# Designs tried in a protein design chat: VH-VL binders against Uncharacterized protein C28H8.2. Part 2

Target 1, 141 residues: Uncharacterized protein C28H8.2, of Caenorhabditis elegans (q09243)
Amino acid sequence: ANFISDPRSMFPKMVRTKNAFHFLQYFMGTFRRMFRNKTEMIEHFNYYDDQVKGTDCHIQEELDFARFKSYFDRYTRTHYNPEIRIIFAIMTKDSSHMTVEFHVTSQSWFGFEDHFHMIIRAVNDENVGWGVRYLSMAFNC

## First folded at step 1 (VH-VL)

Design a8 (framework fv_lecanemab)
Fold by ESMFold2-Fast, scan of step 1:
Structure a8 (fold): chain C 141 residues (1-141), chain A 123 residues (1-123), chain B 112 residues (1-112)
Amino acid sequence: as target 1 above (141 residues)
Amino acid sequence: EVQLVESGGGLVQPGGSLRLSCSASGFTFRSYGMHWVRQAPGKGLEWVAYISYSGSTIYYGDTVKGRFTISRDNAKNSLFLQMSSLRAEDTAVYYCAREGSYYYTSGDYFDYWGQGTTVTVSS
Amino acid sequence: DVVMTQSPLSLPVTPGAPASISCRSSQSLVYSTGKTYLEWYLQKPGQSPKLLIYEVSNRFSGVPDRFSGSGSGTDFTLRISRVEAEDVGIYYCMQGIHLPYTFGPGTKLEIK
């Protein structure tokens, strides 16, 4: 099997919990650790092609998984002190699905503040709890 | 076919200025980061500057910080290097090169290079 | 800055013989993804540099299989299994992980 088709990439093993609050706390912590220690990036972005999308608002185009991964690799290398905040979070009545929008700001190595938007769609699996099913990032917006 | 064509080089006196251009064709220019790399006569390669696909992220080599400005015009498929306060040590062939990070590759390398344009700084 | 060194600086080779070039970095070139950003470029006389190998061991498009790259951490090797006349030029290793990006001094391969 191909790395991209690995089923483990569908639900990254952040923490096994049915508590949405604990899931979001761990997700945000994991995201911050990627910038500080840079060791969790491959695990975080090991998704199927259809689960990850990027958009560049400056050029008004959708980025495929390959381009998205390349740009995010450079972004985490060239930025520090990420601040992540929730813009909104909506959960289905049966607690089976959740959509969360984040705003991320960071300091560039060149000395300016930069930002992007991130949306995740999470699924509450019966056996393992919450996991990310879909990830979208919007750069230069 | 990917093509990069540099222009704008020439002879200039110390303290002078030059603007180099790089014209890109054969690929979606607006989707790639771009680099400038130089080579002094009979010497090795030195990385000069980087600009991201959107123009939002820019980096310079230590020898050119504060004197050179990299920029791009995605509508014209063009990359620029504005050079000021030129010194004899800036005499080199200047190459533009394309960022190689595509298709699940997370690295910074130079997959395609132009032919170069020569800058000579002398009295 | 990361210092890149190469050995030998001059490499005269008989046509058809194997050739080997060493590259060392003053710091590890491993990125957080486990990828190592070490590249090899060839500059033929009067031409611009061309990418041969990226991420230690991956041949770029159109590069003959007689070229191979290997290594890890800070110690890397470029090998040519059977040198041809067209392989003459200066070979540079480069690290693409630490800013500023830095090149080795180059190895001049010549036919004897």
Scores: ipSAE 0.000, ipTM 0.509, lowest interface PAE 16.1, mean pLDDT 79

Design a9 (framework fv_lecanemab)
Fold by ESMFold2-Fast, scan of step 1:
Structure a9 (fold): chain C 141 residues (1-141), chain A 120 residues (1-120), chain B 112 residues (1-112)
Amino acid sequence: as target 1 above (141 residues)
Amino acid sequence: EVQLVESGGGLVQPGGSLRLSCSASGFTFSNYGMHWVRQAPGKGLEWVAYISSTGSYIYYGDTVKGRFTISRDNAKNSLFLQMSSLRAEDTAVYYCARGRYSYKTYFDYWGQGTTVTVSS
Amino acid sequence: DVVMTQSPLSLPVTPGAPASISCRSSQSLLHSDAYNYLEWYLQKPGQSPKLLIYLGSDRASGVPDRFSGSGSGTDFTLRISRVEAEDVGIYYCMQSTQFPHTFGPGTKLEIK
């Protein structure tokens, strides 16, 4: 793999506290387009609250942009004091692909600390430029 | 701060060849797709060619397919258009234009153009 | 290929009056990401074109708020609420939803 750069410089808005959600919205706003791979798309976010409340807190979901935004908007109404860490970020030398992993920690109004990991893979498409190709979330209590 | 400067235009006979260059500065050239757009005297704008940031994707307008070749050198911040089998109808001002980096922007910067005249 | 048409092709306007230019596409410009990839460009006499509007309705940096874009799918409009002398030039719409990209024929705005 010809991976030689860290694309964290593409994310100029990185803050802790309530502003961490604005950072995620800003980042997703930059990569507004999601190219769907029909063979890979599995969506489970509708069951997120049920899975966390009634089961093991380990859930992995693949989401399109609209579903992610809907879930995220709901999440921000019920969580506070978020903290975002960029676990790794890497871009191919030719700037055709990038992968970014985030770890997000926040507190639920329902009294538990909530964690999730988010992996974003973006591609530089000939028609539309940078777009999110793959988004995965892993939930951890 | 962003600048695009075209060069290489001139007078050429029908059937001849010419190579245009575009020198980019003030931005990370390797992150952007690039385009050539032309304008014949007294006519409208015509999109000519595109090359992706990596050079992996290339598209041409139907009037120039098989005759023109777009290329780039990211180490030199340079874009090229090699023109062959030139026709009178290729007479135009040729503009270099910056393509999309993110979802929102397109042709946000243009060069000043270089004139190509195809005449005997 | 997507064919772009504009109306009117010639638009004489009194200073301070509003102006409206229509752009039609032969195919929908609505992309799968829910954006219309339609841009408006202005070419002033003797100058290179400059971007006015992108994504159908977003103003480019430095463009006055008297310019607005609207429309979706196949029908788009550029409006100037109060035309000023510096607005003289040729206005082009362009689609970038598909390759090859295609321009409209242009609308010449002049002060009467």
Scores: ipSAE 0.006, ipTM 0.535, lowest interface PAE 14.8, mean pLDDT 74

Design b1 (framework fv_dalutrafusp)
Fold by ESMFold2-Fast, scan of step 1:
Structure b1 (fold): chain C 141 residues (1-141), chain A 117 residues (1-117), chain B 107 residues (1-107)
Amino acid sequence: as target 1 above (141 residues)
Amino acid sequence: EVQLVQSGAEVKKPGESLKISCKASGYSFTSYWINWVRQMPGKGLEWMGRIDPSDSYTNYAGKFKDQVTISADKSISTAYLQWSSLKASDTAMYYCARESWGYFDYWGQGTLVTVSS
Amino acid sequence: DIQMTQSPSSLSASVGDRVTITCRASQSISSYLNWYQQKPGKAPKLLIYAASSLQSGVPSRFSGSGSGTDFTFTISSLQPEDIATYYCQQSYETPLTFGQGTKVEIK
């Protein structure tokens, strides 16, 4: 059974918002909640475009969405009490593109507090709304 | 101390509307889900749905999605469960509960709703 | 929806007995399984979360184990105040679902 689904594969894609403020609120909210159960994780993944690409400072190759999903699935099983906050956010005047840096803190089940930075580049699609096109992860680098 | 205090018992007739409340205190209201659980007389626990008060995002069990509305007012740290038209089959004890990490660590005392003609 | 089945539906035991209740999920829920105690006329109380973690203030005679689809809840030495109905609950995905409950009574 496929426990990780991608609602973006559905048509019409009616689950994302065209409002930038709502997008950030929902993105951060679902990020926090995905540590609690699989349904919330699937909802968080809805905010990423099908062609999302990115990097991790400890991995030399470019990552695709499948690898980011795997990474988040593993991370949420090993950490709890996530806190996510915006470090900076820049949006184009036409509300078509946005770049946001997040700082994430969480508690490891192994007894230490973990930190990382996450940078997203999001695009406002005319039909489905805001979706992440690029994701950069920096875990202790 | 963390507390969830629910509104008092209700006696209603079929077709009437009703809104019951769950007032939270002793913690950051917007940091935790509030869940609603139904228990029919002599029966077990049944999850109805939940709300995240920070953005009013809701999840419902399919059985309840078109029967009730869950809402919250973060200015007064209160969550609500509402029916537009009650049925006799809505007679039950209704609990609100705070969710931490998928588990319900604090519960309200319950609101008994009786619907009869 | 994930279905939760408890066994037995009811049991009678003597003070000091070891009591075991089982809970089965219709699909894997990892360790997202909680146990609650409900005494007559009272709201439920959380005893165990994440399959095996004891909630603060709960007596150590209560324990939980299991992962995936099969879970066990144990009272190592039944006390009179443990007379209650016990429920398992999965929190792996919505809708959150409870088992039907196990009523524990004293002989």
Scores: ipSAE 0.006, ipTM 0.551, lowest interface PAE 11.9, mean pLDDT 84

Design b10 (framework fv_dalutrafusp)
Fold by ESMFold2-Fast, scan of step 1:
Structure b10 (fold): chain C 141 residues (1-141), chain A 123 residues (1-123), chain B 107 residues (1-107)
Amino acid sequence: as target 1 above (141 residues)
Amino acid sequence: EVQLVQSGAEVKKPGESLKISCKASGYSFTGYWINWVRQMPGKGLEWMGRIDPTDSYTNYAGKFKDQVTISADKSISTAYLQWSSLKASDTAMYYCARTSDYGLTFYDAFDIWGQGTLVTVSS
Amino acid sequence: DIQMTQSPSSLSASVGDRVTITCRASQDIGSYLNWYQQKPGKAPKLLIYEASSLQSGVPSRFSGSGSGTDFTFTISSLQPEDIATYYCLQDYTYPLTFGQGTKVEIK
């Protein structure tokens, strides 16, 4: 494989879970582990829809999947000892949509502790299961 | 063809300012980070920092954070490395090199390098 | 910062010899390791990325192996054009750090 390849070759659409509790366990577990190595990061990105969009409070434009992968690549290479916890979670009665806010903390290799809030909106696809459709990040905003 | 072309050699005195350039061609400039690497005469390679041309976001090695400024102008596919006040210890060969990012890859392999800019600082 | 230590600092070998260089990281870097070749007066050239993946256009006599903290770079049959200094680089975390380099000469 060429290392100059499109995102699809890195992140094939894999079967996810249709169970909301399992989705949150896998999402948070892979989020913690993606700070360890590239393979774990690829596993975490399996839980995002290819059409995912979102915001960062410091950026005026809407972000897409490519941008989120870039941001998390930067973040995971500069930080260690991640901690992620749920602040709130709400799911529609039919288990089709979910909104979750997380509080994330980690240690920077530059000698300070980082923290931010992350909000996801996830959709339960009938064929592949839960995937993140929207992600918002707030670093010191 | 994909290439990075750097500005020519510079001879400067201590205290002078300097800005050197790295012009990209043959690829989408915003699809890749541009890194700067220093090599002092007879010594090994040192990573100085990098820039994402999409939004000019930078990462610096701590040693270089207050010594240089990295910038980019995506309208002309050019990255820059600049000093406000040169020191004799800045005498070195400076290379720019690209790494994949922005949804293409998750690693910093320097697949394309500039030819280098020799900076000599002496009184 | 992650420290990268190469061994040996220099070596001399004959054309056709198998050459092995090692690189050790001060902490676990998974497979985030690259190998570069620098010939005198020229910019470095990427040979191996992700510890063992051969860069497109690079001769198959070059290979890499290892994971975690211990990595090996091998030239299976040394050619005259391979005289150069070889560097490892960890791309696991910032700042990115190079090894000190291994000078390969032909005897």
Scores: ipSAE 0.000, ipTM 0.526, lowest interface PAE 14.6, mean pLDDT 82

Design b11 (framework fv_dalutrafusp)
Fold by ESMFold2-Fast, scan of step 1:
Structure b11 (fold): chain C 141 residues (1-141), chain A 119 residues (1-119), chain B 107 residues (1-107)
Amino acid sequence: as target 1 above (141 residues)
Amino acid sequence: EVQLVQSGAEVKKPGESLKISCKASGYSFANYWINWVRQMPGKGLEWMGRIYPRDSDTNYAGKFKDQVTISADKSISTAYLQWSSLKASDTAMYYCARHKYYTGRFDYWGQGTLVTVSS
Amino acid sequence: DIQMTQSPSSLSASVGDRVTITCRASQDISDYLNWYQQKPGKAPKLLIYDASNLQSGVPSRFSGSGSGTDFTFTISSLQPEDIATYYCQQSDTLPYTFGQGTKVEIK
């Protein structure tokens, strides 16, 4: 259902943080937790801006929030035991923008270990705090 | 050695407040969910809620949302379950149990705290 | 909430017997089902996680299978120390929910 794909409708009182380090902690934390079950996945999507856009290197069309939700829903059903680590992070002096590259590893149901790179661009909204505005994923590219 | 050690048995009257504890040792307390599970006399297990100590995020089962408060103190590796006003229907064994950050499996449990509420 | 139903509610078997307990979820939980053993007066102990994985240190006579809504827990050769109540628990969706339990006794 549509309300499941919009974390704000499920958690209208959830507030994001204005602290960049807490944002990274919560983002990575909820990313790991979303592999466990759907309720945990909804928590992760609280850290995305509703206007989020992005790409997958194998898809030429830009992705939106609904497509990312579908992407991760599929991935979390076929993979488990995620690890996520920061490769690169930079923030503007005014704490308004941040770019982070993550390296993600996980195991498939068949025992294969997959890995991919994920790049986010996050913006610190003055009222609600940090949210992902752009996300790019790279599998074997 | 991973251990969860719970506070001792409590005998209370209806209307009294109570706070029971679950002290963790042998692992990184901040990085595991602590869950509270109720078992009424002669009955099965009921999940009440959980807390992630690193950021104090909580989730409650609907039945328990306004009945109890779950909290944690990272400095002493202790999680708490608290009632502002006990009822006779709160008589039960209460267990704490941990699960790893991204798994819902309760691999270690406390020994339980028996709470008896009677007039 | 996801309802978990176990069958049977109790059983009596002899040492060496094969014991089977079933657990049914009210909706698809994939393989997010765990099995616990609770001996009288003790805390529960995790035996099987994610439907079919044996927890470290647990005897190989315990096994689990199933996916979706129907799950089975088996003790291949019942031992006296296995007298306990067994619970299934779904870990797919909050709130986590348990089956009502199956009491296993020896004749």
Scores: ipSAE 0.000, ipTM 0.519, lowest interface PAE 15.8, mean pLDDT 83

Design b2 (framework fv_dalutrafusp)
Fold by ESMFold2-Fast, scan of step 1:
Structure b2 (fold): chain C 141 residues (1-141), chain A 118 residues (1-118), chain B 107 residues (1-107)
Amino acid sequence: as target 1 above (141 residues)
Amino acid sequence: EVQLVQSGAEVKKPGESLKISCKASGYSFTNYWINWVRQMPGKGLEWMGRIYPGDSDTNYAGKFKDQVTISADKSISTAYLQWSSLKASDTAMYYCARGLEYSYFDYWGQGTLVTVSS
Amino acid sequence: DIQMTQSPSSLSASVGDRVTITCRASQDISNYLNWYQQKPGKAPKLLIYDASNLETGVPSRFSGSGSGTDFTFTISSLQPEDIATYYCQQYDSLPFTFGQGTKVEIK
């Protein structure tokens, strides 16, 4: 049942930029486009550290990247017309760490608007650039 | 049995338009990318671009973005590669190949030889 | 774009010889590299995917190894039917790129 788990896939990949503004633009842009096709979804996943961890509001245990990929894959199959916006963003003075909350809205294939929140904590590695180290998802909570 | 069958060889003059085809059978055409690969006479392989027939999304190598158009007709399981105005430098063998997202090309068409000369 | 460089560009070897071809990427591509065989007048055929995995139906004399920027393709005991040009291809990022090819001939 995993839609992106082809063992020949390229993910995870190194993050492509050390610029915080470019990171956010690429992250949000690829997020919107991942609803279009699986290539764009793999591009979006390129902005996550391979050791990324996080939570979902319905599950107490820590989630790993494979479980987040499954969540996104399912969500993109059941929704369309995504919009993502920043609720807040803070960055350390040295541009080494960033925390961002996003609000995502989309249309359900069942005919109503759906929404969720996600919080990322990203780290700007001196060699590879920005990558998401922690992801918190709040679907229906 | 998975098969990609390409249209026959073409001989054209510079400035003419051309559309070549790649017909898929034996699998769900809308669930795989079709990639186009060029091989100039005596040269190596160059990836030109691809299309996902399920939603007609395309990706092009920068060199080919303004030179060709890739399209597909899912009603007849056929992908196309098209030139509005051919140049002598377009003389090459053109292959279509099936692929998943970021993966290998597991099935290839037999190739279409395009010769452009005055 | 990621540049793929193969060496040698051509080689001649005897039946039964071990043949080694190398491929170098201009940047880290992890293990996201495939090897294809193209016999004269034919379309390419996948032999190895993800740097080291043998495609179904491909003889075990073919193998691949490497990660990062340096990759090796080996034919452990060259056979007459192995006369072909061999290409590496990266799929770490778009556009996908191929090496220039290595022509393998039998002496």
Scores: ipSAE 0.000, ipTM 0.512, lowest interface PAE 14.2, mean pLDDT 84

Design b3 (framework fv_dalutrafusp)
Fold by ESMFold2-Fast, scan of step 1:
Structure b3 (fold): chain C 141 residues (1-141), chain A 119 residues (1-119), chain B 107 residues (1-107)
Amino acid sequence: as target 1 above (141 residues)
Amino acid sequence: EVQLVQSGAEVKKPGESLKISCKASGYTFTSYWINWVRQMPGKGLEWMGRIYPSDSYTNYAGKFKDQVTISADKSISTAYLQWSSLKASDTAMYYCARETYYYDAFDIWGQGTLVTVSS
Amino acid sequence: DIQMTQSPSSLSASVGDRVTITCRASQSISTYLNWYQQKPGKAPKLLIYDASSLQSGVPSRFSGSGSGTDFTFTISSLQPEDIATYYCQQGYDTPYTFGQGTKVEIK
């Protein structure tokens, strides 16, 4: 995991909320911003955002990841040793935030879930209350 | 309800200072960027800059960087736009607007503050 | 800075007509384009965001399309209350920039 101390410099819309939907908005926005210059990645996420926006939290992880994987596979055809950088800010119990960057070479969404669970397990309850709970909701709701 | 309420119209002379306000209500003020947009009489919209109220981080359009100061007071959920020395060319309607969490769109707007600068 | 070119500057159409406005970015902005409606003496109102997404509470006769550099805004059946100036705005990078506006009139 790489540490990025100031998420505002990369992702200026830090959301301070206990609402899973607002966390999901931020997460999708962060992913979109990271790949803003990659039309294929943005296209893959536009459909997902539209399906989730304003609805009950029912995450289409399989459909979402299939699109992401399609982009990843396309990227690997033009670049060898590709890495996908995923950066997200985890809101902490004291209203601060923790920014974590990790590189994903996994071929499945199950690998992504494992990375998030590792982050959850590595941090104590006092530091992760909001972010860990709502990150889990974002994947399991 | 979510709303932005701006201060009233101002009539000033060149060289005078001015500070106008934009008061937010109905949402968490510190969680959204507040943007300032200028519209000169009979002209279109110009983005001036924005502020993130939680830490007062600002971005300015190059044209406005040395002309105005954007600030915020999170204890009263209010953003400000300030001039140290007004010019006749500052005559315009000034809007504040909330920027969405994603898509960088302005979903809530203030009613506008008309600033008239004349000799 | 990203420049936004909007056309036409003005148009006149009849109630029930299909109205089309275009916007071009000086560089690729993906789908980070928003459309606003401004009625005389009023603040702008967000109609479309992310090129094609309809803002909550906005009538379905308004739509947007496009990606990259070329974008289109459409009113499928013009109504009297749609008399306004319409603006595109890129949200891709700061400084954010607006098109010059299109004045829509009925006659």
Scores: ipSAE 0.000, ipTM 0.522, lowest interface PAE 14.9, mean pLDDT 69

Design b4 (framework fv_dalutrafusp)
Fold by ESMFold2-Fast, scan of step 1:
Structure b4 (fold): chain C 141 residues (1-141), chain A 119 residues (1-119), chain B 107 residues (1-107)
Amino acid sequence: as target 1 above (141 residues)
Amino acid sequence: EVQLVQSGAEVKKPGESLKISCKASGYSFSTYWINWVRQMPGKGLEWMGRIDPGDSYTNYAGKFKDQVTISADKSISTAYLQWSSLKASDTAMYYCARLSDYGEWFDPWGQGTLVTVSS
Amino acid sequence: DIQMTQSPSSLSASVGDRVTITCRASQGISNYLNWYQQKPGKAPKLLIYAASTLQSGVPSRFSGSGSGTDFTFTISSLQPEDIATYYCQQYNSYPFTFGQGTKVEIK
């Protein structure tokens, strides 16, 4: 991934890429860090989805956004309240960049899916020719 | 309760235009995809396409891309399926369906709109 | 497009019988497969999602299994209210595609 520093951001790294794949790796890395730091999230995944095995080991699989959302929604329904702030700086061909910030709480995904698909479309170059619906996700032991 | 209510049955002649509706209630309309599914008389289900009402982004099955237009109006929580010029082969039951809270499965479904096109 | 082949096209069974329907994808779809029930004159109803997960409120006599290309749907003890056409549907890739349906009737 091609990163630059942003000392003004809560996130010290910004992705300098118009390549949807590199942006997706950064985006999923953010969610993987959240999973790694929240033991109760992993426990609740195993409780609500028997297909998610690996409380004790590394799990890596390709999931589409809907499956990721379903896991997260189950997690938030267990009264956990993660305030998720995601700040993106996406570089464009003309050397400008977009910043987008959204908050996701345990209450709802209101607006988040709209923002997520907008972001993915913004970086998904029509000439890439691959679907970005399937995302890589990894959980650590 | 979360529900989708579709417009009533339509009887049309070939060449006429038509716009049918799917009104959502009981949830945040802009946050869930609305899908359209066709069922020809005595036949199975065919996915036509879908819309994200938040920004009107659409995906169509290739077979339907040039035959219909899918749109939505957030201010009244309503999705639409329209034809500029109907053909007899458009005779079918049309369903709208929302993606589930938990993934890429259709729940709930509208009750369906029967469209009959004959001379 | 991914082709979904469903069998049988129709079946008749007695109340209390075990009914099995199969669905085969033309390419691997992992577990991205749903099952719907459609009663005459009604909209389809979701029974099972992600190949094997029972939808809330759906009777436990319904179950699903499989992954990759071969999937099965089972009604462990057929009841009169189960008379319907059942459809599998893949959501691994666009366009989403359905099987042709299996009509279940009581003898």
Scores: ipSAE 0.000, ipTM 0.507, lowest interface PAE 16.4, mean pLDDT 68

Design b5 (framework fv_dalutrafusp)
Fold by ESMFold2-Fast, scan of step 1:
Structure b5 (fold): chain C 141 residues (1-141), chain A 120 residues (1-120), chain B 107 residues (1-107)
Amino acid sequence: as target 1 above (141 residues)
Amino acid sequence: EVQLVQSGAEVKKPGESLKISCKASGYSFTDYWINWVRQMPGKGLEWMGRINPSDSYTNYAGKFKDQVTISADKSISTAYLQWSSLKASDTAMYYCAREDYSITYYFDYWGQGTLVTVSS
Amino acid sequence: DIQMTQSPSSLSASVGDRVTITCRASQSIDSYLNWYQQKPGKAPKLLIYGASSLQSGVPSRFSGSGSGTDFTFTISSLQPEDIATYYCQQTYSIPHTFGQGTKVEIK
């Protein structure tokens, strides 16, 4: 079997989860707590932002949070026994908005050697307050 | 060498406040969850809750959500479990444990325990 | 909450015996099950994680198996130092829940 290498040496601030419910609990909690200090969060995630910049990947679909949960639950059922689920977040600030991109990686249990990659983008309006307004989902190149 | 060192035994009266500690060393404190587990005299293990020291995000078992507060200070690599008002039913051994979530979720290192006795 | 039930609650066996303990989850937890050993007066120690993976430094006489709702923990040849209470734990969902424990004694 081909397993994902431990990315801690590459991405020290990363969340690992095999359970969609745990992913959502951590996502919502971490997201809200990080947004208590927008400046610190931007500085913290700038390194991860650089890792995604320059990829030839386009976001094809924009999802609300409830639809994302349904989509992630379907993905989790499809990959019944993934070895590792890895989540890392990328923060960018564009004038009046802050964008958070999440990378989710997992190895298929059914003998596929290719790793599944997904980019999730969340958009927050600084004038309205922090929270998940929209999620955009695309397959990583 | 990974270590979790807990504060010493406490003897308290009902209604008093208490804060016990779990000091981590030998690893990156913000890369692992810290869990609190209760063991009443002669009884089994009960999971109380956990904290991620990187952002102070917490999860609690429903039974403990309104009884205790879990916190952490990453500048001194220490996690805390706190009661605002102790009850006799809080008499127990309290363990902290590090949770590795790299492959699955498991508690690989445990503190030595803090015995809390609450009596009139 | 997911309920974890262990069987038996206690057992007594001789040195060299094969010892088996079972753990049943009230719903499927895939392979999100761990086994811990607690000796009298000591903190618990991780033996098995992910239902069947042996923790580094743990003797090979300890093993785990199972998936879904039914899990087994085995000591292939009981040693005197194995006198302890053994706990299963699910980490499939919050709250993480433990079984009630199985006390293993020599004799």
Scores: ipSAE 0.000, ipTM 0.519, lowest interface PAE 17.0, mean pLDDT 69

